Miniprotein binders against q9f7q9. Designs and how they scored, part 3

Target 1, 364 residues: q9f7q9
Amino acid sequence: MSKKIYIGAMTGTSHDAIDISFLSIGTKIHLEYFHSIKFPKSLRLKVKKLIENNESSLSDLGTINKEIGFLFSKSINEAIGFSKIKKSSIECVAISGQTIRHEINKRFPFSMQIGDPNIVAKETGLLVVSDFRNMHIALGGEGAPLVPEFHNQLFYKARNPRIILNIGGISNYSFVKNRNDIWGTDVGPGNAILDAYCSDFLQIPFDKNGAIAAKGKVDHIELGRLLQNNFFKRKCPKSTGKELFNIKILSKKFLKKKAEDILCTLVEFSAKSIINSIHKNGHNNCDIVICGGGAHNKYLVKRISEMASNDIVLSSDLGHDVFAIESMAFAWMGYKRVSNEALIVQTSSKNVKGLLGSITKSKL
Key: E = the ipSAE of ESMFold2; O = the ipSAE of OpenDDE; V2 = 0.75 times the mean of E and O plus 0.25 times the DockQ between their complexes.

## First folded at step 2 (miniprotein)

Design t3e
Fold by ESMFold2-Fast, scan of step 3:
Structure t3e (fold): chain B 364 residues (1-364), chain A 82 residues (1-82)
Amino acid sequence: as target 1 above (364 residues)
Amino acid sequence: MSDEQVQELIDLATWLMEYAEQYAREGDPETARELFDIAHFLLSLVQEIAERLGDPELLERAKQLMEEARELIDRVEQIYEE
């Protein structure tokens, strides 16, 4: 039985936080501790500008990369302190980095995460695993989603096929039917545009429980326009990011509407994107397990349930904190990397195996 | 520490205080208190840095923010005691 601890640290796209999971891995995967820390507002605004704008100085990029590295370091050290877990039992920390670009449909596809792993290794004294997405891309994958194999490990049940729907800033789902068949895809927006609208126009971090959206009415013209995006025409498995799904895709006319109607429409956009993807892929009539920050948006969950004609189960109903799953996946991937065990990479033709993640350490 | 690193500690502490206020409003005073305590700790590090550097503006800013954090912790504790 392994008493070794693996840490995953992820920027929470759904609530602008750093989520930190501590896993022990033996015959079963156990979440030993989960901690969430808020992303600093000034740094969040700098990151938002990098994501939304194609123009930035190299000096700004380099500086923000170091700032994010220090933020991860401080958050990880704080979480270790609160966990009461002995530092000597920690084998590694796997970091997601902060994604600022994800561009796959081009001659030289790439994904860019910032958060200097050298700073994290130095400040924590831990072995750091980072940059999972670029090796995934190099092997013919889309760089995202990375969670399907972990979802299979955590949620597989014989004769009970299920959809594991992660609603972060971007929504993705895993189809878990057979233990050896790893399949997942990004579906489109989750909370990213909703949260950006709340932050930019309402001066709140998000629409708690979807309460504002629930009072509004859908703008079917804007919804139809948004659903015509070329991303939705691509074959699954596919990936996307906030560089595509951000406030700039919204029409100026639409932005003049009441906040309730705007948020109602954006909830519908996310819900419709999710259900359309499930239907397009033939993954109907399955239990849907929701995780990620979107699980707490009661109106969004209600709309998904209404479209799916099925009852929604939250991952918390199955004993797994909805906010913890993504950071748990990173901890598990860190475990795989330091164990020198390959992960399954979905490609356009066939699944391949590869070692994902770059190792950085400051000490032997 | 660089001026940018000091600002990062202040920003992080300020964000934690905002997050803590949200948890307090939502009826989770235990989480709110924990986040306020973390914010206060981070600001105490800024105060130590300001004192070592002899930076009167940074010291005053750190003390002001620490007082705000302390007042918020006390207010949360008093509300939920009742």
Scores: ipSAE 0.000, ipTM 0.103, lowest interface PAE 25.2, mean pLDDT 83
ESMFold2 (binder alone), alone request of step 2: mean pLDDT 76; pTM 0.679

Design t4a
Amino acid sequence: MSDEQIQRLAEEFTELSRRVEQYAREGDPETLRELAEQIHEMASELQEIAERTGDPELAERVKQLAEEMREIADRIEQLAREGDLERVRQISEELQRLAEEFEQIYEE
ESMFold2 (binder alone), alone request of step 2: mean pLDDT 76; pTM 0.735

Design t4b
Amino acid sequence: MSDEQVQRLIDEATELMNRAEQYAREGDPETARELFDQAHELLSEVQEIAERLGDPELLERAKQLMEEARELIDRAEQLAREGDLETARQIMEEAQRILEEVEQIYEE
ESMFold2 (binder alone), alone request of step 2: mean pLDDT 73; pTM 0.633

Design t4c
Amino acid sequence: MSDEQIKQLAEEMREIADRVEQLAERTGDPELAEQIHELASELQEIAERVEQYAREGDPETLRELAEEFTELSRRLQEIAERLGDPELAERVRQISEELQRLAEEFEQI
ESMFold2 (binder alone), alone request of step 2: mean pLDDT 76; pTM 0.713

Design t4d
Amino acid sequence: MSPELAEEFTELSRRVEQYAREGDPETLRELAEQIHEMASELGDPELAERVKQLAEEMREIAREGDLERVRQISEELQRLAEEFE
ESMFold2 (binder alone), alone request of step 2: mean pLDDT 72; pTM 0.647

Design t4e
Fold by ESMFold2-Fast, scan of step 3:
Structure t4e (fold): chain B 364 residues (1-364), chain A 108 residues (1-108)
Amino acid sequence: as target 1 above (364 residues)
Amino acid sequence: MSDEQIQELAELFTWLSRYVEQYAREGDPETLRELAEIIHFMASLLQEIAERTGDPELAERVKQLAEEMREIADRIEQLAREGDLERVRQISEELQRLAEEFEQIYEE
């Protein structure tokens, strides 16, 4: 029998890429194909300016919204071509959009993702699911992270509580204890500052395998200063982003040190942020499954392992590509939306059920 | 500790004393609380140095310095929360004294 395929397309927080996963969903979730496409530098710079400015032209916002829509469309069509999957078997594509604002601690909380789903629906000919975060917020959630329920579906194991640790630009984890108790939080930095330092100061995209960091020594003074950030004192579940964790938090004196020492310190910052968060939340004595781009930073994984009292495996050791998990989550959320099935939303008081995602289609 | 780390601690000590005075004067209790936490962290590093030194006289001096720093950090946090920024400003002088003591310990 022909399998129904669900596509998830998202902007990666590391390496500035669009990650696309193709899922079949039956009794088990199966990744049929994964494709990663580079985000064009010119468009990336436009998005960066939009994110960094407190005010932006509505005309610029509208134009970039269309440009991102075309980028998603091109990327999805390219991935379908490379996948050799029949387009007729595809039920929907779920898109993350590009987040330009995420403001929760205010009277009227909101989240803004751009990437016009009408352009995506027209250019791909597929049913598009978008805008998962604003209904999540309307129901009392933080709008992020969205992955905890998917992590539960993929990684739940009876009598074995697990931590599913996603190391993207920002690190987040899900605590998976039972099928109905959905819990997850952002932790703090993942690769964002490491990659920014490599790009800005070393003219390389990232520290492959953490090889440069592994040669260095930790600057305990800078580390202690970084770990005192007010974000780490907030109660979980909580969310954060690159607006807080970026190169600007580093002291000018620290930036004069050897590259090996800087990267070593930033690896320690990410590792300690992760382990401190797990311990602070009382989620100790659970096995840790690592996914996201940070799983390929062997030195970072080694440091987390050395600090943890938990058994650590990569999601790839369990048959799931570490780079694919987030885009797989979007594919699965698209599946839930087209199936008219509610997702669980974490709120400040209790979990609630909500139908997340808006449907757009250009044809019957 | 390396000579580089000793130099960094000495500079951080001097920086902390100046910034406590500045932010107390400017009326920024949130930044003063962050500075208190940095002082606590520095005290913990000095405690580790004291525990690992082979010189009993040096160990006791560094341990005493760490303990005084923790007390100052606690007082800064409490007074900043109470809004008594004039007393926080006065505490910057005590922190400056501790910075001078640290420099003397490692000047040799």
Scores: ipSAE 0.000, ipTM 0.152, lowest interface PAE 19.6, mean pLDDT 83
ESMFold2 (binder alone), alone request of step 2: mean pLDDT 76; pTM 0.733

## First folded at step 3 (miniprotein)

Design c1
Fold by ESMFold2-Fast, scan of step 3:
Structure c1 (fold): chain B 364 residues (1-364), chain A 109 residues (1-109)
Amino acid sequence: as target 1 above (364 residues)
Amino acid sequence: MSDEQIKQLAEEMREIADRVEQLAERTGDPELAEQIHELASLLQYIAEEVEEYAREGDPETLRELAYEFTWLSELLQRIAERLGDPELAERVRQISEELQRLAEEFEQI
């Protein structure tokens, strides 16, 4: 077909999967194919140890960087095989990498994603775009969220301002009011702590539909402690990561409670963080469109709806798969990078434009 | 579901993967051959994951894998529609039906 295809591959979703979107871009953005492949448990445990340990071995980091590169490569090649899309029509693959550090509130801010793009370029034979976050930071941004401009392209509607709430491991939202105005912020935890608790203590990947959480009671003492984190006092737009919002933030006494109460409290923590951020930013009179893996946590969505003064819908109600949006955004950013088209970067003073992403090509 | 039943399901999937791999040699379409080869590789990968998760007692992960089997079944049906060889197309449909049976088996866990 005459259509050029752009691939986005993303890891770190609420379901611990590699999500892969195939996008064609003309006058409209079209999702041609979406595929999700499981992130192997053994490799997830190695990544978890990197995120949680300040003194991890550099040798472990190097090794796991290569293993994640091979995981992306295998996942991308498998998705291409299933897609019916001709490999010759593919212009690039944009990869998120796996974030292991995101440290912005310091003299030399940085963000670190692993997944060696050299391995991906060699194994797939495709042009690879990676490392969107460090150029964003170099230009005065916070490295995240990267999706607001894509949300604007996909969800803008005249005279209908919208909040596009992405509930990934970390929750973020975009405020879509004007086609040329880009605004978005990280909120705090999404499902990262919920999923980590399920994996570590219950030996399940996540709490399906929030069914376990729904049976529990909120620990208001622990919730109050968690909500006092200094991140919530920072002005938007802002960013965060799993190095701050992980299982170690929970008190030892709280971890002795029954699973239902722990998960109920963590759902409340995510829901209150989201709604408090929206209210503090004055975005009370906008529809909320929910996407990301957390959209499938029916109890979390229910709690957000009960706290919100806004009308709430899922992106699937608007024709867009809740799981596909983030990987679609990476595909679109890859398209922008190979087209030499600048993305808008929010800074503390004013928005600037820049080329985000590093290009890697195999010699063969 | 017992450990023995789960091992049997994983072995059935490896057998299906081997049959899918053999189909790649019989197609005259290089692009279709590549798709069939990658499908076989994915089936083999999922079979290995099924055994690992079954041993760890992770029933929700097994249910997620059932969705993957359903998608693979649908893909095989679409491949069968593109094949010009009626005997090869029928073999692909049989493999698709077997994957759908495995998906239903895993959903019951």
Scores: ipSAE 0.000, ipTM 0.111, lowest interface PAE 23.6, mean pLDDT 82

Design c2
Fold by ESMFold2-Fast, scan of step 3:
Structure c2 (fold): chain B 364 residues (1-364), chain A 109 residues (1-109)
Amino acid sequence: as target 1 above (364 residues)
Amino acid sequence: MSDEQIKQLAEEMREIADRVEQLAERTGDPELAEQIHELASLLQWIAEYVEQYAREGDPETLRELAEIFTFLSELLQEIAERLGDPELAERVRQISEELQRLAEEFEQI
């Protein structure tokens, strides 16, 4: 009678929200409910400072870790209330945490998400699954992207290889050709720099539909400089984060240009990064399914379409809400962890299997 | 600009880029090495950009190139201050001076 529900709670990479998906999993994955809750501006600014600055106090880190834990707790409890789903039907909640660092190309690679799972377990009363990325790294992976196996579950179609392009703060894509052959990579910036510029310089959260960018002209000199970043020279699969792709990557001279030209250039940077990666990996003859908040930037989607030789659709055209896919992936990964089922971890040489995620409970 | 002048400037840019790339191999600081590699790649890209767009005779493009050479000169000065090796810092400073000279040359076109 009662179906088991798995919750995924993710910080929205594009629109500064907590995105919460409720999944039932049987023969097919079904999204029972999706809820999005705004990230408070004061806390968002504290997180932004942690991401953009090379140094921060340990006290600030500890305090913000607890504040994010309470934000997840409040958001999850609110979503449960709005969903009208009985709490007794919920098997777990998987949380993304808020990524503040992701540093892989170094002697001791690490990824740091904040949002204390002990607070979440205590305040929700639910089994919490967290910290998927550090086990992924320990097993030889890049810690990101985590979504390729989930994309395979949702979007695999026999004899129709496809690219699932997630445009979050960072853009990543999955190459879905065979059901059990999991492959994905981060490609570069998505909306992170665009949204940071809008927030810092224009006092708006983002460029709605890319309307401001559409009025501008590309600064080809700054674009060329940005595309020379060492991250783009690395072989796939690879990962990156907002510690690299943030407002500080931009030159002082470029920041003096008019807003339309800056945003136009940043859209071109994201679009070219995406298309160059697809072409470099030999995937230029596959259909592209776009998801993530960037799917709503009509000018960005237009520029990708103009550069691509591929057929392009939005995940919403296939019945999947573009904003829900990432939080659905976390719900599904929570399901895998509580079911003691291994996830596929991509490495530079060969995929391996591992149990991803740490379990926290406040009570038996 | 004449075709000969454009080719000479692009070749000079590639020579500067190669020298900058060699400096990255001598730094013991991975962060500085990364910044130096990025600068060398940018200089290579600018050489290609000069060959492609300077021939088209767009005066705005030539002005932007002069401004970029000034910007790169300033970045190299900043890198030189962070280097602990006086010999390496002196080589970076000399490259900064060469980029400033190129900026002046493009300003006059």
Scores: ipSAE 0.000, ipTM 0.287, lowest interface PAE 14.8, mean pLDDT 84

Design c3 (at its last look DockQ between E and O 0.05; V2 from the best seeds 0.00; counts 0 for: pae E 19.5 > 1.5, pTM E .647 < .8, placed apart)
Fold by OpenDDE base, look of step 4:
Structure c3 (fold): chain B 364 residues (1-364), chain A 109 residues (1-109)
Amino acid sequence: as target 1 above (364 residues)
Amino acid sequence: MSDEQIKQLAEEMREIADRVEQLAERTGDPELAEQIHLLASYLQEIAEEVEEYAREGDPETLRRLALYFTWLSELLQEIAERLGDPELAERVRQISEELQRLAEEFEQI
């Protein structure tokens, strides 16, 4: 029998790329192919503006939703072409969409992902699974993080509790102690503010290896202020987005400092946020496995390591590409949905189970 | 608040910043002096942002400013605990209490 393939396609919070994983799912989860496609600069700027501004026209929102749908479609079709995987072996495509809002503290909590699944289904000719976060919210979750159960499936080791730390634009971690009990939380900033500063002020996409930050000094005043964010006072598990952790939270004064000092302080902010969350939850004294784009910031990883009493490894050291983990999680959630298998939803009271994601098909 | 009340608050903040700057010279600790100078200079910039708010009327700026005042107040309390001079520590605490009052006033806007 040909291997059944499940695609996961996601945009990180950084809006720099679409990550696409091809999974085979049997007795083991196996990454058959990974592809990352750069986000078009023009569309990236539109999405950035939409996230950073509270106001947008309904017409602009509607248009960008279609543009992102076409971007996902193009990216998935390109990845299929490069993978040399037969399209007939692909059971579904799970898409994250592009998160533009994540407002869970409202009377009517919501998470908005754009990227029209109807366009993706039509242009790819595949079954599309989308809108995972709003079903997670409807089941009593916060719509994030979605990855903890997948982290349990991929990283569980008997008698060896692990933290799976994803450093994206927002940092999140899963505590992997038991296969049947999931725990995960957003922590705070990842690389989003770092990359925004690099893009907006230095005209570079990111600080490669954190090499600029490693030359700087911490502004302890700005760091102290940033650490007083009300998000950190909230009980875990909790979710957040770029609306809480973006470049606009930085003081005008701080932004007048040397780039090295700014980036050093922002690395320290991400690192301290992570360590403080691990300690606050009593998850100290276990292995930390780092994944996500932030895993390549050597200075950030170093600062986490220096602050942690824990052994730190990259997910690559365990045979799992640091960039693929999130898109792999979407592929796996797509598999669960098309197989009619419920996912665990972490709630404030008791974990519940339900089907996550909407199915969109253009053909049989 | 009226634009005039916001200007008055910005002026009170500048006065507090000047008082904080004068404390830096009295610490006898170069590291603590640098922290106090940085703090005073943050108060000056917040005062400028308060005046910008009076011109632009952005409610998001006010919320951000209230958080700054609360944090600066907490930071001054931590500085006061590190000061070896009780009289200087008490002056820093008084400034911290003034900033906390300002935070409360901004939360009511």
Scores: ipSAE 0.012, ipTM 0.292, lowest interface PAE 8.7, mean pLDDT 87
Fold by ESMFold2, look of step 4:
Structure c3 (fold): chain B 364 residues (1-364), chain A 109 residues (1-109)
Amino acid sequence: as target 1 above (364 residues)
Amino acid sequence: MSDEQIKQLAEEMREIADRVEQLAERTGDPELAEQIHLLASYLQEIAEEVEEYAREGDPETLRRLALYFTWLSELLQEIAERLGDPELAERVRQISEELQRLAEEFEQI
């Protein structure tokens, strides 16, 4: 009789928000409530600086880690209040944290998320599940993307392979074909560089619908330089973070150009990164379902559609809010962890299974 | 810049693109060949832009073209460092130097 609720709180949208999904999970997965809370401007700037700078103070890192923990806590508590969902029905909250580094192709691979789960557990009074990525890495995976198994749960259709393209700060996609196995990869930039440019140089959070970009001309020289990044040469599965795809990779002379041309070029960079990856992996002959914040950038979606040999639809056309899917995935992974159910970890060889997520609680 | 000089420069850019394209078939490295094909396509596109932008006579357009040629010359130098064949690498460097010469010509206009 009692409905069990699982919360997923996720950062990494194109708008630098915390997306919070409330799931009930039984025979079917149901989204009970979705809430999105924007980062305060000053904290957003601190996080961008921490991601983009070559050097950072350990004291600054420690302080921002606490600030993000309190932000998650405040956001989750507000979402619970707005949802009118009984707190006693909530089994756990899964948090993504805020990724500040993701460095995999090396002898000691790691992924670093901030947002102290001890603060979240104490301030919400809830069982917290966090740090899914480092167990994924320890089991031989990339630590990202984490969504492919959840995409299978939502979008699998027998004899109908699908691409689920998530355009967040970093773009990723899942190839949904096999009910009992997964395939997914990070692709490259989504909105991370676009939004950073808008914030740093235009004093706006993002280019709504790509309206500014749509007026510009592509700088094909800068585009060509950007596409030469070694990440695009790596075999899938692969992963990356905002530390590789941020404002610092743009040339100083390019940044002197008018805003329309800069944004137009960055849209083209994201679109080509996505379509080149899909074609390179041989996934040209199935539908693409677009989700994530980038699904609302009309110009970006238009450019992807014009480059694609695939049919394209938004996840919202299939009844799934483009902003909700990734936070729903975290709620679902929290459910799996507290139920002691393994997740599939994709590796460069065979896929394995493991328990992802660390459990933190402040009370017995 | 006269209309005749613009046409001559655009033809020179297309000739450079053809030489770069031919090097892709000789590299023996499929990944590097793909990058060289991409570079050749950029050279051809810029040749078309040279004709369009330079006819307006706008000083900002001419300075942008000089930056394009400089960037392409540097990209060719980076590709030359990755080539395993010293003969091919030297040919790529020579093409890069030719692009740098073109960049300097545009800077003086």
Scores: ipSAE 0.000, ipTM 0.114, lowest interface PAE 19.5, mean pLDDT 83
Fold by ESMFold2-Fast, scan of step 3:
Structure c3 (fold): chain B 364 residues (1-364), chain A 109 residues (1-109)
Amino acid sequence: as target 1 above (364 residues)
Amino acid sequence: MSDEQIKQLAEEMREIADRVEQLAERTGDPELAEQIHLLASYLQEIAEEVEEYAREGDPETLRRLALYFTWLSELLQEIAERLGDPELAERVRQISEELQRLAEEFEQI
């Protein structure tokens, strides 16, 4: 008998790619196949303009929504072909979409991901699950992070409380102490500002291993200014996005400094944001497991280690590819949605349960 | 497009796929070789799509293929910029230019 397979397709990793995970779910969660596909440059630039500009054409938004849908479709079909997994064994594909807005601290909070699920359903022939964040918000949540319950499923270990730190464009962490205590929060910037600076000013996608940052010196004046952002004063659980943490947050005077000093300061900003959040929440006595693209920034990991009183390992040291965890989480959430099983939503008062994700099908 | 033009485009795509596959064998970097192999396989699948769907004159399919050719062209340009072998890099750039031509041709239909 062939296993039932659930696919998760995730964009928003630090390496400008669509990450695709194929999960089988039984007594244990097993990653059957992982595939990563490069995000095309022309489409990256269109998305960047949508994120950076307060005003955009609705026609452009509609067009780019379709183009992202085709990118997900192509990437999923390619991954299926290379996986050699029989299409008939696939129950669904869950897509993250591409986040262009995330606005929570307002009268009517919302989150906006693009990537038309109708295109994905038509082009793959699969049941598609999308838009997990807006139901999370409707139920009183922050729309992010979505991964804490999955982190609990994957990383729970009796008598060993853990912090699962995901360093994507935005950093978030989950506190994993027991199976029923689901807790996680966004922390602040991860790689988003670092990568944007590298792309915009250095014409490189990212600072490999943090080698450039490692040569620089911290600008403590700019760092202090950045750490005073109102987001850091909000009570956890909380969420944020690239709309807040992008290149525009940096002062013009700071941008005149050497690249090494700018990147060194931005690494320090991410590291201090992470450690300050852990300390403020009282999670000082827990081991830290790092995942996400930031796990490959050796200088960032070094700075976190130097600031932390905790033992630090990478998720890869525990047998889980640092790039695969988020797309695995989407696959698992797709599984929950098609199984009609509720996910736990953290609110300002107490956790509630809800069905997250919208289902789109092209065929019966 | 005529059936003859569609068949010619599919043949060009298969030829490009074969040439990309040969480039993978010349690369000293095993990771880059694997990436090029995957690209060649994808180009082979697109050639089959060109024959199956473009024959029916579906405008959406032709626009979709134009997007795919543009994206593959861009990826090949990025690969060429990172290759240490100048001869191999030039070969990859030539294939990128051929894919961009195909993108423009399908976009004008």
Scores: ipSAE 0.012, ipTM 0.545, lowest interface PAE 8.6, mean pLDDT 85
ESMFold2 (binder alone), look of step 4: mean pLDDT 81; pTM 0.770

Design c4
Fold by ESMFold2-Fast, scan of step 3:
Structure c4 (fold): chain B 364 residues (1-364), chain A 109 residues (1-109)
Amino acid sequence: as target 1 above (364 residues)
Amino acid sequence: MSDEQIKQLAEEMREIADRVEQLAERTGDPELAEQIHELASWLQLIAEFVEQYAREGDPETLRELAELFTYLSEMLQDIAERLGDPELAERVRQISEELQRLAEEFEQI
C-alpha cells in the first residue's frame, strides 16, 4: 500500500544547507528520509549581501530569487532520486524560501523569502506550498516561529512540560505543556553571528564544537551592550531575523580582540539570550530539548546547561535528528495546507486559526 | 565613489573569486588546490567588506584594502609560478593583474 509523502525543504541552518525531509503522516508523524545539500558558496554570498545591506537593485533581487528557485528545485529532485520514493506518492513540497528580511516592529510588517515557487513547481512537477510567514503576519502573528504547533505534535507528553529549543541562525523555543495551548517565541541569536564571524574573519564555516570559543574570555562590556538591544525588551511571543542579528551589530573595538574572546562572547550572547527569555517567561523549571545546528556546538550547549535549572537533552536522544526537525515542520505545514486544515497563529492577544501557505503548481 | 561604483567593484571582486575557485579544480597538486581555495575565500571576504569600507570613505581603511589587494596579487603570482600547466598559470597571472588594477582604483579614492 502506497503511503502519501509530504516534503519540506528548509534553508537557514548553521551549516548553510538545504535540509529536505520526507514525511508520512498517519496516527504518528514518521520521517521517511532526510537529505542535506550544501548551499553553493557563490550564491550564499549573494544572499548574505541582500541580508546585510539596507538596499539592493531590483534586478539583482529578481535574479537571485530565480537562482534560489533553481537551487531548491535541483536539491528537491536530487533528494527524491536518492530517497527512491516514487514521485507519484508525493502530495506536495513545502519550501521555506531563503529569508532576506523579517521586519515586524513597524507600520507595515512583512517577511521576505526568496526562491521562486513557480520555478520549483515547473522543475519538480510537484505542487508547491510557500510563503507561510506573510499569511501568519496578515492574521496578526509575528511570522515566526512557525514550529510551535509541530513541536506539540512531536513532543507533547502528559504531565511533562517541555521547552523545545531550536538553535538555528536565530534561536527560538516552544513551550509544550498542553496539547491545545500553542506557544513559541524567537529569543535572539543562535549561530548566525558566530558563523558569520568564523566565515568572515577566520575563513572557516563554523567553530567546530565551540573549541575556539572555549579557549577565550567573555567581554562583559560588549555582551552588556548587545543584550540591551530593543528586541530583548519586547514582550513574547516575538520574532526576529538575520537582518538584526548579523556581524554589523558588533562594535569595531570588539572586532579587534582575539578570535577566542570574540567567539566566547558571542556564545555567551546566544546562551544568555536563550536562558533570559526562558526565565522572563516563567518557564525555568521545564526540561529543555535542544535541536538545530547549535545542538552540535558542545561549548554552547555546555554554557546553556550551566545557566539552566533543568535537565537538557538533544532531540536526537529522543529519536529525532537535530537537523531534520525544521524541514519536518515545513513538510507537516505543507500537509496541513493541502488538507485545507488551519494552523494556529499566535497573536499579541489570542490565538487564531488560518490557512498558511500559498499553493503553486505548473499543471494538473 | 558613488554607491553604484562601489557595488560594481564588489561584483568584480566576486567574479574574480569565482574564477580563482574554479582554478583549484584544475590543479593536480592538493597543496596548491588548498592555497587557491584559501585565496578565493579571502577574495570573497574582501568583496563582503568593500561596500562597507569604501562607503565610509575612511582613507586608512581604503589604503588597507589596496595593500590587501596587492598582497593577494603577489600570492597569485607565486601560485602561477608553481603551476606546471602554462595555460592555467597564464589565467592565474591575468587574475593577479586584475587584483592589481583594483588596488590602484582604491588608491585613487
Scores: ipSAE 0.000, ipTM 0.079, lowest interface PAE 25.3, mean pLDDT 82

